VHH binders against Putative uridine kinase C227.14. Designs and how they scored, part 6

Target 1, 235 residues: Putative uridine kinase C227.14, of Schizosaccharomyces pombe (q9utc5)
Amino acid sequence: MALQVDAPDVSSYDELYNRAVELLKHQQRVLIGLAGGPGSGKSTLCAILAKAWNERFGSEIVKIIPMDGFHYSLEELDRFDNPEKARALRGAEWTFDADLFYSLVRLMKKITDRELYAPSFDHAIGDPVVDDICVEPKNRILIFEGNYLLLNKPPWSDACKLYDIKAYLPVEHSVARARVAHRHLVSGLCATEEEAIERTDRNDMINLTFVEKNMVTPDIVLQQLRLKTVKTSSL

## First folded at step 7 (VHH; framework vhh_7yz9_2)

Design s64 (from d8e with F50Y)
Fold by ESMFold2-Fast, scan of step 7:
Structure s64 (fold): chain B 235 residues (1-235), chain A 118 residues (1-118)
Amino acid sequence: as target 1 above (235 residues)
Amino acid sequence: QWQLVESGGGLVQAGGSLRLSCTASGFTFSRYYMGWYRQTAGNEREWVAYITWGGKTTYADSVKGRFTISRDNAKNTVYLQMNSLKPEDTAVYYCAKIRYETGSFDYWGQGTPVTVSS
């Protein structure tokens, strides 16, 4: 949990910000692929970063594009060869439209002078919302976030070539398991704690392990906000 | 096994109108961004308009206010309504499926020629 830092401590988040700002001097748009497994807290982290960086930059330059918007809808899953399996394992890599994700990453990298649209995901309904996210020319830093963004598997691996910065948020398995199980219980996806744990083990923890074993090397490894030890100069 | 078939091109006088159609087959149309591009001899293909699967549209500055892109998902068809045509709009117009598939490039139709006389 606690880390002893003997070298000069530079926050991984400050390093990510400074690298993005440096790239903005040479290009109109910077793409950050921020990956983390289920339970890593990546969505919460991205919201905190966007708010902080927009304030720091003095304008609304950051836009977050969640990979979750690229889920196949529940209706689409029901058209799969095995609908019961597709619904039970929703969240597995094959339950996302990865080709559409890569296509939009490519368009957003190439087209910086006009509006483009991406889907969001409505957790209350449990389905994507088509065209819900508008990316404008003022959005010069795009943070794509999701489980599978750094997978060494086409087309995710092709998208990795388009990101200017690849960032990864690791999480301890016990922490991830507890967070995901709690989320399943609170959201009403599971009725009991035992059911939530069982679902987490058969799906989310398998996905976390899959991500860890099949990812490309990130440019930056981010620290957990609540578990990080920060060494600050006394000056 | 996919296909894009363009139609509606032809000769028209400046100030006139044409409606181009592009019918898709062999793939699920509704999840794709669809676009129109055009090409004149010796030049790269120029993007004209995009439409998302939800019907949001984006236009190149050269055609904004004159052209309208639309789609009919039930008919697997995308349209380009071209009004107030100018001689500079003379080109071969291509329908494109804007989706990268693993190991593939963007898919294009065969094109439909549009000639605008002054």
Scores: ipSAE 0.383, ipTM 0.684, lowest interface PAE 2.6, mean pLDDT 84

Design s65 (from d8e with F50W)
Fold by ESMFold2-Fast, scan of step 7:
Structure s65 (fold): chain B 235 residues (1-235), chain A 118 residues (1-118)
Amino acid sequence: as target 1 above (235 residues)
Amino acid sequence: QWQLVESGGGLVQAGGSLRLSCTASGFTFSRYYMGWYRQTAGNEREWVAWITWGGKTTYADSVKGRFTISRDNAKNTVYLQMNSLKPEDTAVYYCAKIRYETGSFDYWGQGTPVTVSS
């Protein structure tokens, strides 16, 4: 038996691809802002899209830039007015360097003829890795992905004006809650399912609700990918 | 108040070397790309070299292999080591913060002149 990914909503994903391809005829670089709350599966989706589109183009035309690279480091959080609160609520909008994010979005839209660098986030260490993502002139489609990309709040709202396409991946609260709680348990952050659920409710679910209440209208709403178990068939 | 102060310019003979320095104040230096640009009379300011927060570097073709940009985040200073100088390198050299904020412009220093004699 093998796991398969069900086809996404074909119209929304085909529309995203076709809009990006059309824009490439008239500009050197296309910026896609792909937002989704915690537990939405946006990182997995972006990886699938990048692989598929790069294969289709026959080159690494797509580069993903995760918002997670723009976390303040643990050392920086310890310099906040309330370090204990900053660490406990890490993942909240104010624990990200939104000004740096906006600056790099603006720079990557304007400068297409040289290498530019963005940070990544190392989940094993729990901190950003400076300059880990290299954006080259050949990367003509940039997919920014993150929770707060479509927030109607400066400077996130200023960044929204720079995206050529704003895409949103909604998720049902029960699904998001289950996915995030499982991640907390598996990572060893929580020792029990009950503790994982309580932690998820006190932080991640609040962030999901905050995103839903405060986002700008997306250009495209994407459908969740479905995974199913199927029997491996003969040729 | 944000400030960039360049130093180290001067007169040098062709084939010689100079080191330019730019000291920053009023902002979190280590969070910004920094760059060197140059301008000759009657021409637009041209890019010379960029350095990222983590020290990755990019150079204009005209200076590649001759110039080296570096930074010391603890001293809030960016440097440009210029070797094998040519008369064509004669210009006023500016350092800049490479960050495009809404309602703001790039922060430029006042410049440091470099004259390369033939």
Scores: ipSAE 0.441, ipTM 0.710, lowest interface PAE 2.0, mean pLDDT 85

Design s66 (from d8e with F50L)
Fold by ESMFold2-Fast, scan of step 7:
Structure s66 (fold): chain B 235 residues (1-235), chain A 118 residues (1-118)
Amino acid sequence: as target 1 above (235 residues)
Amino acid sequence: QWQLVESGGGLVQAGGSLRLSCTASGFTFSRYYMGWYRQTAGNEREWVALITWGGKTTYADSVKGRFTISRDNAKNTVYLQMNSLKPEDTAVYYCAKIRYETGSFDYWGQGTPVTVSS
């Protein structure tokens, strides 16, 4: 879906766009930290924004860097003190390499004149893909997206000092639960709706509450998009 | 704590080659970008080369086409192959990894000195 961002409109998306464009007049690269809990739709929103803004600029000015690329691999989780717990609670803050994330945010803010690389996450395999995302000098707006980007806890809180704009996408708990449970069922991770809800409640909903209670104040709060289609094509 | 130990420096004639090594100890080596910096007397530290865990490389313009950075993750070692050396490459060379507490590259030990004679 095309997102029409109109500069005279004072909606949250237009505000985000206008703030980024204004900053580009004074600096080579703008970093946006876009946080939201599980089931918030942040990945879908970021894809829509990147497509719309790149079309408006006539070039690939926007590059998305998902926090999901910074998961510890399944093999790394198996080296933890309690591998069963690490696998069961994958997606919790401590199952991400926050140090590596912060280091790459620092590097990408400082080095704007050459290529740098970030990992992606392959949902089919369930593991990070190293060096999969190439950030080029033409990518003057970087949107980092993830659950824990705005956590008031080092090193996430240190990364917050590097973002030019801190954006947050809130979601109603019942909506988040339904979206995540549906994803668990459709992906085959859970065999029944009951199992999917149970899994969602013991992990994803705890993570959503953790994010909500432990975040720094965002610069902008984004509204949920209301799509008229039966299903969002990508998440 | 992390420790990086540089080696392989020495005296070399202009046009010659040297290979520097840096061995990491402490925490898991493979999770980090690794790089080489150099410092000449009276000047600030200059970044030379960077390598990702998967082997993607980036070079400073002053060394492009002459220097090659590589890594052996099994040996916790990063290398800098220096070819077509010039007198202006004379410096102390430091190995670095990104550290979260500084949010940038950090150095360990005294580096390895390289002197290029004309």
Scores: ipSAE 0.329, ipTM 0.661, lowest interface PAE 2.9, mean pLDDT 84

Design s67 (from d8e with G35A)
Fold by ESMFold2-Fast, scan of step 7:
Structure s67 (fold): chain B 235 residues (1-235), chain A 118 residues (1-118)
Amino acid sequence: as target 1 above (235 residues)
Amino acid sequence: QWQLVESGGGLVQAGGSLRLSCTASGFTFSRYYMAWYRQTAGNEREWVAFITWGGKTTYADSVKGRFTISRDNAKNTVYLQMNSLKPEDTAVYYCAKIRYETGSFDYWGQGTPVTVSS
């Protein structure tokens, strides 16, 4: 899927930017927790924001820290009480190391004068890559992005107290379902459109509903990007 | 019960070296960031060094180039090699787990005292 942004109403993004810039006048680092369910487009949005803001500042001021780096490894899931269920429902809140996530958010808020490291997630291998993301002192705006960042459940709710700005990207269920099913098909995770839809319904859509039902109130609600020129793959 | 036990402290002359150890008992710490902090009487705890699960290290400016933090995940042990010790390094050194756990302490170690004579 190739996308161009053509959104005349960018007020929610301007508000997010202006709030972050105002906070930077009075503190060394600003933490943004940007949540959205599966298929919301939050990862794509964060990449667009980071690129735009870094260009606007003339420096790499923004660093993205994906929640996906905090998946339990496949080896760790195999040590759960029900490994088959853990693998089948990978992506559910309980398949993430929320304690590690909270500890790193806390550390990155407190320590701004030296390098700190976060894991990434390698989709080709299907496992986290430890220490893959380096956060430097120049990274004065950290955008944490993920499904469960605004969850009203410890330790996710404790991390919410550390964000300077809580942002949420809502998505219509039909749009999320189509995006996720397509991703499962093109990534090779599912062999057929039917299998991709079934997997999406039994896992990702349940996770989307869980996020919507159990989140804290965000400081800002972001609108979906409106696309002027879109080339999409059909399922 | 989870606990951290520090050892290796003692009295040493300026310019000398000490190796501190911190061993986790009961549980593996392979998935935790580990840290060393130090505290002088009447002062708050000062961060000294951090090590990630993968072995990436970060140091306080006051110790950079002189101290080395390392870990052995198979032994559930984190180490602090202290070289070129100065009188101002005199403190009680604490091992810390850098991972949130509801109802847990940030610092579970008892501390190991280090005294550097002039």
Scores: ipSAE 0.422, ipTM 0.707, lowest interface PAE 2.1, mean pLDDT 85

Design s68 (from d8e with G35S)
Fold by ESMFold2-Fast, scan of step 7:
Structure s68 (fold): chain B 235 residues (1-235), chain A 118 residues (1-118)
Amino acid sequence: as target 1 above (235 residues)
Amino acid sequence: QWQLVESGGGLVQAGGSLRLSCTASGFTFSRYYMSWYRQTAGNEREWVAFITWGGKTTYADSVKGRFTISRDNAKNTVYLQMNSLKPEDTAVYYCAKIRYETGSFDYWGQGTPVTVSS
C-alpha cells in the first residue's frame, strides 16, 4: 500500500551540491559560507543538507560549523563596559568573537590533514562549548552557518574571501517574525505571544534588517526549504 | 601591540628534558589555537604541536610520545615539555598563533634555541 509523507526536497539544492563536488576535484576541502538572518531556517536547512549529502556521497563528507559557537560567554559579556546592554542585546554582531571565527575559517581552509576543533553553543546552559565540534580530514565540505557570515565588515568580510561558495538564505519578514516569536514563547523566554512579538521586533527583526542591508553579494541565493509529498510502496 | 615571548631553551644531553614556555600579551589568549614550530639552519619551519582553546592536542609524528604541549589560560602561557631529547631535536623553537589582521596569517615569537648534544 501507498503512504503519503511530507519530506524535504533536497534536489532543489543540487546546484549548490554540484558546485561543491566540482571544486573537490581541484582541492582537498571546500568551504561554504551559508548566511541568513534570524528566523531564516538556515540551521534546519544545513542539518537536512548535511544528512542528505552525506548519504548521497556515502560517507561523512559534510561537517557543519555554526557561528553560534563563537558567542562571547556570559562571563565575558559581564566584563564589557555595559554588561546589562551586552546581555540584553546578545545576538547582535558585536556579541560574537568574530576574530576567533575568522582564525578558525583560515585554519580549516589551510590545514586538511589532521583533526581541528570548533566550539558549539549549548542553548540549555546559554554558553559556548569549547572544542565540541571535531573536523576530520574526511570532512571535505565544511558548511559554516550563521547570521553574520556574509557581513561586509571586517573580519566577517575577510572570512568571505576564504569561502569557496557564498550562499544566502533570504526569508520573508512576516515568516521570520512568526518563527522567532514562537521560539521565544516555547523556550519560556517570554510568557505571552504579545511579549514574544514585542521582543522579536525590538531585537531579532533589527538584526535581520541589519544583515540584509550590510551583506556581501552571495554566489548563490537559496530558496526556502520545500516539502514534497512522497508516495511509498511500503508501510 | 601584540606579542609572544618564548623562553626555556638551552643546552641538554641526549635523553634529557627541557620545558619551553611562551607567554602571550595583547589579545584574548584562551580563545586561540596555539602552536609550536621549530627551525634548523637551511630548512623551513616544521610544525611540532598544536593545542586548542580547550586543551586538545595534536603532535607531529617525529615528537609524538616524547613532547607534551599544554596551556595555562589564566597565565596566558603555552608550554612544551620535551622529554627523551635527541640530537635531531636541535633547533630554534617558535610559538605561533593565527590572528585577525589583513595580510597577516601566522604570528611568531622571537624563538628560543635548543641544542641537544650526543
Scores: ipSAE 0.439, ipTM 0.703, lowest interface PAE 1.8, mean pLDDT 86

Design s7 (from d8e with R99K)
Fold by ESMFold2-Fast, scan of step 7:
Structure s7 (fold): chain B 235 residues (1-235), chain A 118 residues (1-118)
Amino acid sequence: as target 1 above (235 residues)
Amino acid sequence: QWQLVESGGGLVQAGGSLRLSCTASGFTFSRYYMGWYRQTAGNEREWVAFITWGGKTTYADSVKGRFTISRDNAKNTVYLQMNSLKPEDTAVYYCAKIKYETGSFDYWGQGTPVTVSS
């Protein structure tokens, strides 16, 4: 399948880049909190931004730190008062270690001259990978990305005070629903399209609405990347 | 309800060694960065070393190559092995649980004094 990506809105993405570069003149590290609900495409967007900015700068100036690394492990969820509910609703705000997330954001803002480590998330095993992401002094722009980064609830709201730039990627509900349902199908989590839609509605769409209703005001609202299937049938 | 109890401080001659221990109580010890900080009279607390859940370590330039931080998650204990001690290492050493909550920054122990004679 050939996909064509329309250029992102130059004004919103150039503004984000220019604000980050301007801050680098006055501080050793810039922290960007980039939030969006499930199905917003924030992880894909962050990867595109990191690649483009690193190429433009000629070094690995950008490091992405996914909020997903801060999931409670499956073993930890099994120790919750209701393990079945914790597993069924994994991805809800309360299934993340928000205190640990806040503590690492704070350390990475303060310690810029040494390596620090953050966990990643392994989708194949379904658990965090301890110390998998190394943040080095050369990583002067850190993009934290996740659903709940701009949540107006401690300690997420405390982390918001540490970001230099708060960015939000909105998504239309129908688009988010379709993307997440498709992901549930292709990952094998759901066997049918109907099952995938039902699962998406009972968990992911609730989380999207929760984010939209409970977030702090972002500094920048980003435009969606427009993905189009390239028409090749005429050839 | 986190408690940190430091031990192992004392008087030592320059070039000597000390091992500090910090025993933690409370919920999931292994989930947190653990660190050592030190404070001299009239100065702010400065970080000395951090250790992650998986045992990755980070050191302040002033102690790198001389101090080693380690942890034993089964014993809920973090250690600081201090070698080639210098008079400027004289300070009260604090163990810290690096957990930041609303209205709090770090959870600190009571401290253990280290005095290095020239």
Scores: ipSAE 0.308, ipTM 0.648, lowest interface PAE 2.7, mean pLDDT 85

Design s8 (from d8e with R99P)
Fold by ESMFold2-Fast, scan of step 7:
Structure s8 (fold): chain B 235 residues (1-235), chain A 118 residues (1-118)
Amino acid sequence: as target 1 above (235 residues)
Amino acid sequence: QWQLVESGGGLVQAGGSLRLSCTASGFTFSRYYMGWYRQTAGNEREWVAFITWGGKTTYADSVKGRFTISRDNAKNTVYLQMNSLKPEDTAVYYCAKIPYETGSFDYWGQGTPVTVSS
């Protein structure tokens, strides 16, 4: 199902598209690091953007690579010094394999003439799915999306040097809190609204603040999309 | 402390075969992507082969169809089977866990030399 969103302030999206298209004139692959905290809507935005740009190019030029594929598995978290804490705070920066993420960003920037593979994340299982995302030579625009992509901390900061464009999607804290709590309830992660709010405050909102305080300066700041109607060609 | 130990290099005639091995310790081998690189005198290290967590492989054009990378997670070992060797394959071969830094030897094993005589 196509999503209906407000007609956005298109200036930031036009700028992002035009910068990517310009870079494609001079290089085989463009890497976009698109960061946003929990509740920013970055995954939804990336899906809309990929659909719009693939339509404009007439081919699958865009491939999305979620940072979520780089979670440590539940089995790996159980081998941490405090497994209960690791599971309770899953989603915190230290619960991701940042070194593996950086290694794949580096390879995907350098190797453009053959298939490479990235993991996805299966929310039903609660674990990464190894080699689930295939990146082909035709995928000349890679959008990496995740909370910590622009973090000013190695190896996230090393990955920042490899992105051609660093984009950030800010979100108002009250909006993020409401969205995340709703998702925790709807997904069955939390059984009650009270539990969902409490979990959001103890984990996701801390992560949002951590991202905001520790990120590198983005090249482009994106506007939030509002629920209304949008034509794909407008993005 | 992590370590990579390469073995299996040597002298071989053109058209021959060698199998290189790299045994890893001190890190969770099954979680890391592994690769083989090689370096000839006066040249930068070049990527040869790459293997993912799930065993999917990619190869440099110069070795595709001749070399096969594989891994045994139970033995913490990555292999490079080299067939139809050419004099231009003469190099020191290095095992790497990814990421690695170009020009840095701190993250590499000691390497294993391969000499292919014409």
Scores: ipSAE 0.345, ipTM 0.608, lowest interface PAE 2.0, mean pLDDT 86

Design s9 (from d8e with R99G)
Fold by ESMFold2-Fast, scan of step 7:
Structure s9 (fold): chain B 235 residues (1-235), chain A 118 residues (1-118)
Amino acid sequence: as target 1 above (235 residues)
Amino acid sequence: QWQLVESGGGLVQAGGSLRLSCTASGFTFSRYYMGWYRQTAGNEREWVAFITWGGKTTYADSVKGRFTISRDNAKNTVYLQMNSLKPEDTAVYYCAKIGYETGSFDYWGQGTPVTVSS
């Protein structure tokens, strides 16, 4: 089965771009907090936006900072009161170092004249990679992306006060469920479709609902990338 | 619940050296940027040096080449080695968990005073 991905909807994405460009006229750095639940496609969207905007500016003006870099390591989870539960529910809000995330958002908003570093997350080893993302003075637009960025709970809610633009990417539950289950199967995390669906329902879908019910009001709601079915030679 | 305790300050002659220490407790030290700030009477706290949790360092221009920040994650301790001290370095030195340095008194240690005489 072949699906063709359309360019992002011009209205919502042009609005985001125009707001960011306007802010750059008056400040050295613009912070965008882009939230979406599991399976929303926010990571893919952010990569598309960064590439498009960097090409448009002719420089690496955009740098993406994934919230995933702020997971507690597996070793840290093993030091929790219930290590088995912490590992089983990894991806839940409390399995992230929210204080560390907030401290780096504050630092990156305030300090624009030197290099700063953020962690990444390596899915192959299953742990954060320290200092893996270098933020330089030329990176005048930072897109923070993650599930809990717009959560109405300290310190996530405190970080919301620091974003210049709060963007949200909603997703239909059936679409999110299918995408996440597919990833669990393809990555080898789950051996069967049934196992992948069960894991998705047990963890990821609960997290999606939690995000939807507990978020602050975004400044802009982004549309999902449009998908088209590619016509085959068969009728 | 977390705490920073600075030590190592004192009186030193111009051109001398001093090593400051800051021991942290109550948080996962190895995951945070740590830094040193200094404050003279009547002025805001001035940033001196940062160290990332991976050990990358950044210095204020006024101290670059003279001061060295380092950390020992096993001991939950950050250090500031101060060489070629000048009277202008006279200040109370504060250890900071970066991102909390503009917070309340609870987010800072008591400081350690450094006096450089000529």
Scores: ipSAE 0.402, ipTM 0.686, lowest interface PAE 2.2, mean pLDDT 85

Design s95 (from d8e with W53L)
Fold by ESMFold2-Fast, scan of step 7:
Structure s95 (fold): chain B 235 residues (1-235), chain A 118 residues (1-118)
Amino acid sequence: as target 1 above (235 residues)
Amino acid sequence: QWQLVESGGGLVQAGGSLRLSCTASGFTFSRYYMGWYRQTAGNEREWVAFITLGGKTTYADSVKGRFTISRDNAKNTVYLQMNSLKPEDTAVYYCAKIRYETGSFDYWGQGTPVTVSS
């Protein structure tokens, strides 16, 4: 699949790139906090940005750190006061280890001359993998991505003070609902479309609204990209 | 009310060894990165070593190959094994949890002094 942009405003992506490049002239590492609710496409966008910027620089200058690595494990959720509620609402802000997230943001901001480690999330197992992401000195641009990165609540709000750039990717509610419900169906988490929509409304859409109502002001608001198959015609 | 209690410091001759211990209370130790810092008179506190949740270790160049950081989650304790000690290692050694702020006293112990004689 070829990716082509249909006359959308791309200036926000150019602005993000130019701000990061300018900061690199004066500091060893640039931290970008890129937030978006469930179904916003933030993970896909971050992967596209990292690939494009790394190709342009000719090195792995960009490293992505997903917030998803900071989920409490299923075993940890089972030790909560209400394990059934914790499992049912997994993905809500309180099901993440925000203190660990903030600590690693602080450490990665301060220590730039050696290896540091962050957890990843294994979607097949449904649990975090400790120390799975290695951040090296060559990774001068770190893109943290996740739902709650710009949340106006400690320690998320404390982490916001450490980002050099705060970026937000908004999404229309109907688009988010459709994307998330489709993923629940395709992944086998839900057996029917009706079940997938019901689960999305009960959890993911509540989280999207929570993010929208409780975030700090971003530095840049990113536009949704339109992706389409490019049809090649003969001469 | 988080507490860190350091112990194991003392006087030792150059080339000797010491093992420092730091016992933690009041927080879920297994979820916290732990580190050791040191401070000499008139200088700012400098980082020595840290250990991750999965046991990955990182060391300042000045101590690499001589010092070993380790943790025992069952005992809520982090250790610093110091071998081949040099006079330049003379300092007060501080244990730190997740907050690496210069001059923070809220979650740092009193420190444990180490003096290395030539």
Scores: ipSAE 0.467, ipTM 0.704, lowest interface PAE 1.7, mean pLDDT 85

